# VH-VL binders against Large ribosomal subunit protein uL10m (mRpL10), part 207

Target 1, 224 residues: Large ribosomal subunit protein uL10m (mRpL10), of Drosophila melanogaster (Fruit fly) (q9vpl3)
Amino acid sequence: RGKINIQRPKAPHYERARVVAVTQPKYPELPKAKSCFKTRAERTQQQQENPYNEIIAREVRNWLDHSRLVAFFHLSSITADDIFRVRVQLHKQNLHLKSYGSKIIEQAVKNTRYEAIVPLFHSNHCIVFSPDPEKTAALLRIVRRVPQMVLLGGIVEETMLSRNQLVAYAQMPGLHAVQAQLVQTLSQAPGHLIQQLQAHQNSFVQVLDVHAKNQMNEETPKST
Key: E = the ipSAE of ESMFold2; O = the ipSAE of OpenDDE; V2 = 0.75 times the mean of E and O plus 0.25 times the DockQ between their complexes.

## First folded at step 13 (VH-VL)

Design gk5 (from gg9 with light chain Y96F; framework fv_anetumab; at its last look DockQ between E and O 0.23; V2 from the best seeds 0.00; counts 0 for: pae E 2.8 > 2, SAP .502 > .496, placed apart)
Fold by ESMFold2, look of step 13:
Structure gk5 (fold): chain C 224 residues (1-224), chain A 119 residues (1-119), chain B 111 residues (1-111)
Amino acid sequence: as target 1 above (224 residues)
Amino acid sequence: QVELVQSGAEVKKPGESLKISCKGSGYSFTDYWIGWVRQAPGKGLEWMGIIYPGDSDTRYSPSFQGQVTISADKSISTAYLQWSSLKASDTAMYYCARSFLYWGEFDYWGQGTLVTVSS
Amino acid sequence: DIALTQPASVSGSPGQSITISCTGTSSDIGGYNYVSWYQQHPGKAPKLMIYDVSNRPSGVSNRFSGSKSGNTASLTISGLQAEDEADYYCSSYTSFSDPFVFGGGTKLTVL
């Protein structure tokens, strides 16, 4: 069952994250190697950082495990007020916009089938989580009006989908059986899906570079 | 099958209160915004404000802030526009309209409620 | 005040194509701002004809099309018919829902 277990959402995400993190087991990150040159202060600082990172990483893991829809976006420059307005609209559709550091994402997906997503988070990004995969169409309707959010791909019903596959999924009729059959078919080729996601990421970076240069050119003339 | 049905025409005097209604059917009422649009006689359309009935998030045009109250009763799928004290300049046709996004288009409109305020 | 400028009236003969313009500032129509068009017959509520500059809702004839160039959006009606005689309003919005604004309206007369 891929549902997000939200029984009583009585507090903001920040408050929920603190409660969830406290109730989960904490396993300190083991040191990977003994360092004969590290100072005592550096080791103490690294150890102190692990518990906070572990708490946030478990929060990310809980979102990933309990969301039937996860969508990944590249995030261009956007004001805090504008991204907040987008977050509010998404939240009304039970779509939860989050952003995490790449180290947190790497720790959250370590030794899971989702390790392939880590490269997506080395640049500006955001993630949308939802327990309801039928909200994929609503998500795409909202973000089409937000050019700063560029869809990279997603996860539906625990199956990784490319950008094009996610768009196709959102356009399918509301028959759950048809949508389930499509997801089943795609899940039978996991190696191809991972390769296609990585290829789309590479071409997406190239398209973003062209798009960013075009935006700077458009801003420069200001006469279109 | 989506319908917005508004309450009937009203004839009022200045200083009276008024509450007009807009009932939505054929869709999930709490998942869409309901906006109110004014059209004075022979004039164009003027946006007054909007509400999300699911959580009562309400936004007003600066021109109407404090002059009207927008509310909703989600248990009966109905939005309201209310004046505490009508003026003759409030004489207009008032439409409710549905939008998926606060920053979006109005895809379905009510039939309108004519409000006449005269001495 | 009306921030979007539309011609007060436009006329055309049956079968012709006609274009209604909607001009605003860069903050109203330019850049990534989106435009919707509404048709209003006398005594009736407005009806959405075009959203997001050029998209037609389900059930709207493909005779209606929209476009935008610079700070001007345009509604084009091809194959003009008598029932197209109505008032037409543009409206603009950004992806972040800056204040919603309507144009002043254009009366289309079919000759």
Scores: ipSAE 0.424, ipTM 0.713, lowest interface PAE 2.8, mean pLDDT 78
Fold by OpenDDE, look of step 13:
Structure gk5 (fold): chain C 224 residues (1-224), chain A 119 residues (1-119), chain B 111 residues (1-111)
Amino acid sequence: as target 1 above (224 residues)
Amino acid sequence: QVELVQSGAEVKKPGESLKISCKGSGYSFTDYWIGWVRQAPGKGLEWMGIIYPGDSDTRYSPSFQGQVTISADKSISTAYLQWSSLKASDTAMYYCARSFLYWGEFDYWGQGTLVTVSS
Amino acid sequence: DIALTQPASVSGSPGQSITISCTGTSSDIGGYNYVSWYQQHPGKAPKLMIYDVSNRPSGVSNRFSGSKSGNTASLTISGLQAEDEADYYCSSYTSFSDPFVFGGGTKLTVL
């Protein structure tokens, strides 16, 4: 009696196989969650019609309009914890780190002076906003320590700057420092002018005094 | 020039309260963190905590949580470390140090304050 | 308590190169590039020598260099001088709630 191979059971008799095939419960295919199979087009269309996107777009516009410093970063693979860590530090410097979808940014800046920033948002990005352009140096100092944040460019005082220009800007003395220097220079200018004007007069007076002294010495009769 | 100047050496008895100070100068005091570091005699450096004077955000090492209080007065660019009740084990040199980042390096250090607690 | 591990002592002769190791875990040295090294002479405050693994502050000699591999950071001192005799401490970022940890320190003796 041949060893019943439990691993390869003999095919049932034709009649039995037929009955089994007919009696097999047809389980309805689990409705494939339509949400899991939405085409990229369907996903994109649904995002456009979301009233929430308009609200967020408005928020983005508000940030742009009230910020004197805006910096754009590519965000590489970073943990939420690390982002939070950086956010806290930036916040200490009155720098506000935000992340928005590319579509939201596009909607936010459509028909505005900021439309030129749209090409910067092709991947994961974050934006740093600040009302204080003097914090540019602090921003760069912080983000230099975060390799996952790559500076792409920014807006300072309503002017679009490249990455290199932003770095150069950060190295410049603050506006107040420059103003102070200017005031100092301007305050010294009149003094120098007066000194230069007086120098000739003083020289002339000195020459006259010498001449007068010489004349007095010549007029002093040798009292024999 | 950036400088951190700490208060003078202290000799105290167990159970007494103590507050030592660290005054920063030559930089914007509110834009940098101030950390406190303990060093017991002949021992290594121990981080105690850190404060951001700009908003008084304070973080403690778990080992020092509840044992000390770190504070700052930004009006006079001074950070403080205080004990409510000193122990003999608190005998150590205490350093304040500046850091731009709360995960960063301490770039400038105070001269240290020696605290001696002896019965 | 998370502590970074350093050798207790290292020695070298003048002109030699020595390396001090600092070993942590994947959650500190292995996870971040925020390793610093401090030099402390007897009776003096610590001095920052290296930050962010390999960067030197202004005024620090180029004889000091830092590196990291895995969970271990290293401080290398080339051309050892008598003035380099000191205690050396490593530090690292660990977590948001507990951002700083120091190593146990290494006493460097110049023989």
Scores: ipSAE 0.838, ipTM 0.929, lowest interface PAE 0.6, mean pLDDT 88
ESMFold2 (binder alone), look of step 13: mean pLDDT 90; pTM 0.930

Design gk6 (from gg9 with heavy chain Y52F; framework fv_anetumab; at its last look DockQ between E and O 0.02; V2 from the best seeds 0.00; counts 0 for: pae E 8.9 > 2, placed apart)
Fold by ESMFold2, look of step 13:
Structure gk6 (fold): chain C 224 residues (1-224), chain A 119 residues (1-119), chain B 111 residues (1-111)
Amino acid sequence: as target 1 above (224 residues)
Amino acid sequence: QVELVQSGAEVKKPGESLKISCKGSGYSFTDYWIGWVRQAPGKGLEWMGIIFPGDSDTRYSPSFQGQVTISADKSISTAYLQWSSLKASDTAMYYCARSFLYWGEFDYWGQGTLVTVSS
Amino acid sequence: DIALTQPASVSGSPGQSITISCTGTSSDIGGYNYVSWYQQHPGKAPKLMIYDVSNRPSGVSNRFSGSKSGNTASLTISGLQAEDEADYYCSSYTSYSDPFVFGGGTKLTVL
């Protein structure tokens, strides 16, 4: 491996400083080693030289293990003020907005039932965690007003759900018993869920990229 | 550039009312929580409550519910802490602080307002 | 009601590492808590040193680190310096219904 990872963040630009106050910085990753064979001492030192990734990965595992609701979003470009308002609104509903680097997510879910979520984090993203699966409807109502956050899918009661399944779950009346029955039924197709999440992510990234390019050719109106 | 400026020290008698202020500048006042924290002489920090000036959502510590009133005037970027009837036990330093999230990550603090209540 | 327990004092020599603990219940520390650490010098307002368990704000030295295990959060100060002598407070909140709390504070003495 190369040099030790940067241990402190650089001072961010003003807009990014507000976002960084709620979002953890991403660490640069070292290039792959030029040798395939390494001694025990070299491998141990390399593992010790990347301690911040494991600390952050441990936090992600704790959130995943203790959340009954997890929702994954693609995140388009968004102002610091807009993401701040979304975070406050979500937090009032016991919904916790987080973003992590893809390598950290991969480390966090290694050898767990959640390994299938790693492909969702190849693009700009965010995750919402909550202990309250009943808050799925509130989550969708809040993010409906935030076009920069595009739902990719989620996890409810340890069951992975596609975007459409999560939306259907949120619309169910008659609380808890009906929702538990639906989650049990949806757990019958885990492989199909992963393929749908990957296809949904790719198609929405393409659509969002085209939309973002078109918006870059227009002037922004003065805010109120 | 972010700054919270509190009103000056107060010397009061038991039973008097008091309203102290905290003016925020250098940021969008309506986008952050403002919390109030008490520190009695020689003691630790105690949170009292918080307000989100953007919609006036106000929450109190159970120990201070009904004991004080927290309010804000967003037209002048100012939060307030108010007592209707002071007690000698209210002698303390009072801080305001802003938080990006709901409670608990107070990144900027006022200088403090010392309130002394003696007969 | 809800309490976070910290040692009343800790001490260390310059250059050493010290750790300050903050112990609560599963509803204070072990849940979806945002754990923060504050430093307070005599006569000054507190300063945020660590937020969300392990994050450092801009301008805080990487000598300060935070972690959590079970119901205990920890602040570690490596390379102890004379200016680190201060009171240190942990804080926690988890959700709408859980009140925000401060720990009782820990006085750090640099010998």
Scores: ipSAE 0.007, ipTM 0.521, lowest interface PAE 8.9, mean pLDDT 75
Fold by OpenDDE, look of step 13:
Structure gk6 (fold): chain C 224 residues (1-224), chain A 119 residues (1-119), chain B 111 residues (1-111)
Amino acid sequence: as target 1 above (224 residues)
Amino acid sequence: QVELVQSGAEVKKPGESLKISCKGSGYSFTDYWIGWVRQAPGKGLEWMGIIFPGDSDTRYSPSFQGQVTISADKSISTAYLQWSSLKASDTAMYYCARSFLYWGEFDYWGQGTLVTVSS
Amino acid sequence: DIALTQPASVSGSPGQSITISCTGTSSDIGGYNYVSWYQQHPGKAPKLMIYDVSNRPSGVSNRFSGSKSGNTASLTISGLQAEDEADYYCSSYTSYSDPFVFGGGTKLTVL
């Protein structure tokens, strides 16, 4: 009597198979949670104008309006720990690192002077805000050590700057330093002018003195 | 020019308190971290802790937590390292050093303060 | 205490190139590019020679170079001079709670 292969049971007799097939309970297909199979398009469309998005958009606008330095970064694969670490350092320099969705940014800047920044937000991104444009150098110094943060551009004193322009700006002496230099230069200008004016006068006086001396020498009668 | 100037050498007895100082100049004192590094005689460098004078954020090495107190007075651009009760094992050279980043390098160092604790 | 491993001593002749190694783990040297090298002459404070693995501060000779492979950072000194005789320490970032770890130091002797 051949060993009943329990692993491959013999197909039941045709009649039994028919009965089993007919009596098999048709379990209703579990409603595939429509939410799990939403196409990327459906997921993006259903981002209904969430009142929450409006609030966040307003926040973004507030940051933009109150910041004199805004820098835009692409974020590559970065850990939460690394982001936190960088955030803390930036914060200590009065630099505020924020991350917002592209749609939120779009909503926030719609019909504003900042609308031109929308193309920068095609991927994972973050924004750094600061009320102090002098912190640009500090910002770049910090993010240089974070390869996951790629500078895309920024806004300084309401002017949109490219990456290269922002780097150049950071290398410039601070406004106060430039002002101080200007004041120094301006303070020296009158002195130079006076010196130049006096130099001509002094030269003239010297020529006159020489002339006078020569005349006096000619008028001295040879006392025989 | 950036400079860190530390207080002079100290000779103390076990159980005594001590506070040494590190004064920064030539830069914005509140924008950089000040770290303290210990070097026992003939030994290597040991990080003790670090402070950000701008907000007094202070962090310690686990080995030195509770053993020392790091503080700063930003009004006079000075950082401090303090012991409440010195031990003979505290005999070492202590350096303060500047770092722009919390995880950064120490780019400028003080000249060091020698602390000798002997009975 | 997580310490970076350095050779105790290295020696070279004037004009030679020497390399000092610093070995850590995947959580420090292997995980981050925040390796620094310090030179310390006897009785003097340490001096920063290399930061971020391979960058030289202003005023540091181009004879000093840094590199990293895996969990090991290396300081190379080319054209060895008598003045290079000193102790060299590596450092690395480890974690947010313990951001600084030093190596044990390497004594460089110029023969």
Scores: ipSAE 0.738, ipTM 0.869, lowest interface PAE 0.8, mean pLDDT 87
ESMFold2 (binder alone), look of step 13: mean pLDDT 90; pTM 0.929

Design gk7 (from gg9 with light chain N55D; framework fv_anetumab; at its last look DockQ between E and O 0.27; V2 from the best seeds 0.00; counts 0 for: pae E 3.1 > 2)
Fold by OpenDDE, look of step 13:
Structure gk7 (fold): chain C 224 residues (1-224), chain A 119 residues (1-119), chain B 111 residues (1-111)
Amino acid sequence: as target 1 above (224 residues)
Amino acid sequence: QVELVQSGAEVKKPGESLKISCKGSGYSFTDYWIGWVRQAPGKGLEWMGIIYPGDSDTRYSPSFQGQVTISADKSISTAYLQWSSLKASDTAMYYCARSFLYWGEFDYWGQGTLVTVSS
Amino acid sequence: DIALTQPASVSGSPGQSITISCTGTSSDIGGYNYVSWYQQHPGKAPKLMIYDVSDRPSGVSNRFSGSKSGNTASLTISGLQAEDEADYYCSSYTSYSDPFVFGGGTKLTVL
């Protein structure tokens, strides 16, 4: 009596196999969640039509319009805690760290003067906004200590600046300091002019005085 | 020039209250953190806490939480460290120090305030 | 309490180079490049000598240098001078809630 190999059951008789094949319950294929198989194109299209994106885009525009300092950064792998840490410090300096998707940025700046920034947003990025351009130095000082934030460029006083230009800007004396220097220089100019004008007059008077003294000395008769 | 000037040495008894001060000058007081560091006689440096005078954000070391109060008056560019009830173990030199970042270095230090608590 | 570990004492002769180590963990020295070194002479306030592992403040001698490997930071003093005799403390960032920790300090003796 051949050992029934339980591991390799003998194929059922042909007739039985036919009946089993016909009577096998056809289980409806579980509806593949359409959401799991959305093509990249479909996902991208759905993101474009999201009313929420419009709201966020408006927010971005608002930040751009009200900021005198905008800095763009590439953001490498960083922990949420570290980002938070940096955000807190930036906020104390009236610097606002925000992160937006590239599509949102594109939508936000479309047909605006800021359209030129779109090429900067190819990967993970963050933006720092500030109403105070004088905080540029503080921004760079903070970010220098955050290796995950790489400065790409910025906008200062409505002017697009490269990374190097932004660094140079941060090294310049503040506008008020420059203005103060200018005022000082301008205030000194009239004084110098007056001094120069008076110098010739004074020299002339001195020469005349010397001449007068010499004449007086010649007219003093040697009283014998 | 950046300078931190601390209040003079204090001699107190256990149970007494004390408030010492640190006045900053030569920089924007509200843009930098002020930390307090304790150094017991013959011992090392101990970070106590830090305050941002601009918004009075204050952080304490766990070891000093509830033991001291750190405050600041930005109008007079002064930071404070205070005790409600001094202990003999509070006898130490106390330093204030400036930091641009609350995770950064202390670049300028006060001269220190010696607090002696003796019965 | 998170403490950074330093040798209690180090000694060297004038002109020599000495190194002071500061050992932490992966959550402090190993995790961040926010290591600072302070020099303290007797009866004086600490002075910042090195920050961000290896950066030197203005006015600090180039004889002082800092480095980090793994969880250990090092302060190297080259061309040791008598004036370098002091206590040296390392510090590091640790966490958002507890941002500062100091080492136990190292007494440097110049022989």
Scores: ipSAE 0.825, ipTM 0.918, lowest interface PAE 0.7, mean pLDDT 88
Fold by ESMFold2, look of step 13:
Structure gk7 (fold): chain C 224 residues (1-224), chain A 119 residues (1-119), chain B 111 residues (1-111)
Amino acid sequence: as target 1 above (224 residues)
Amino acid sequence: QVELVQSGAEVKKPGESLKISCKGSGYSFTDYWIGWVRQAPGKGLEWMGIIYPGDSDTRYSPSFQGQVTISADKSISTAYLQWSSLKASDTAMYYCARSFLYWGEFDYWGQGTLVTVSS
Amino acid sequence: DIALTQPASVSGSPGQSITISCTGTSSDIGGYNYVSWYQQHPGKAPKLMIYDVSDRPSGVSNRFSGSKSGNTASLTISGLQAEDEADYYCSSYTSYSDPFVFGGGTKLTVL
């Protein structure tokens, strides 16, 4: 009477995300194994045998196309319970933690502007997607307390950023104001544009220089 | 500015119910956790529990599990701490405080609500 | 069950540097546990002075610094001033678990 529905399995992340979004305060019970993540080899094999690989690849492409913030992380050994707790906290900030097999990533970004990200997925990894680039600071604040997630870089407003560039982006509280001033400058006379662009560029460079100097000191707490 | 405003002092008898409030303003109320911290007279701080008003995700200290109810009404940016049956040992100052993470630090605190339970 | 131990009191003269310790009973402060410090004047709510072991919120004097070694966190106040006289609480938390253990508090007396 009824058989296991293997033909139409729900995507793992959607199933977990839907349960978290509608059921509180309890979370779905995680698998009790060593990790929610299968080994890389097992994940690759399982995904190649899954009849929904093209559906999952389209999902990844949809995330990439509709997220104004994408961040890539190397993922060290972490328990399934711990990564789930991190996922929940990220989700509360509209930050969506995902992991996909490398073959699915290759399939998803083939012939797209994002094909350059494929090498990032040769090691154990995770990805955070968000429609809100303003959440970059929140993302970094959360993962600062998760040493198993090591930031590799990201995409903000369709621009590929290195780790250092993404950190600098997160710490520029006036970036929107600088961008708005630049737009206003572009609508003015050409000679005025050169003057105001140089002023905004100097302000932007000064913010980056201050951030770069502070970042040089990031792992140097004061002795007591 | 970020502000947490708590309801006024309460004088109650053992066995009575009580619901005290904490209203947040100057920030996105649903994006931060609200925690409750007890301080008995002349004693230190004790964490009671915490709620995320955006989805009502609620966590309790084991010492207070089943002793209080933490809730929130996001439509009026207010969190609540409630007892169904007060005890004399519930006499304390109760603070609400805001945290970005449920495992993080409390960056803004309410002024406190003094609850006195005596016969 | 989990406890953070602070000295009941410490004292120092104006201009002196003093250190308040906060020691865990097991792994409360080790590993991924992160420490914050709160200052509380009589009749007022606590104020966050240090988070993530050593970081200061905006508006907190750089005379306040934090550190951790093994199972012990330390709050150091340099250049003591009369306004520093207050109760100080440490707290410990993990990135991944149900949080917030407060130490018992330390009364700082200046003079």
Scores: ipSAE 0.384, ipTM 0.688, lowest interface PAE 3.1, mean pLDDT 77
ESMFold2 (binder alone), look of step 13: mean pLDDT 89; pTM 0.923

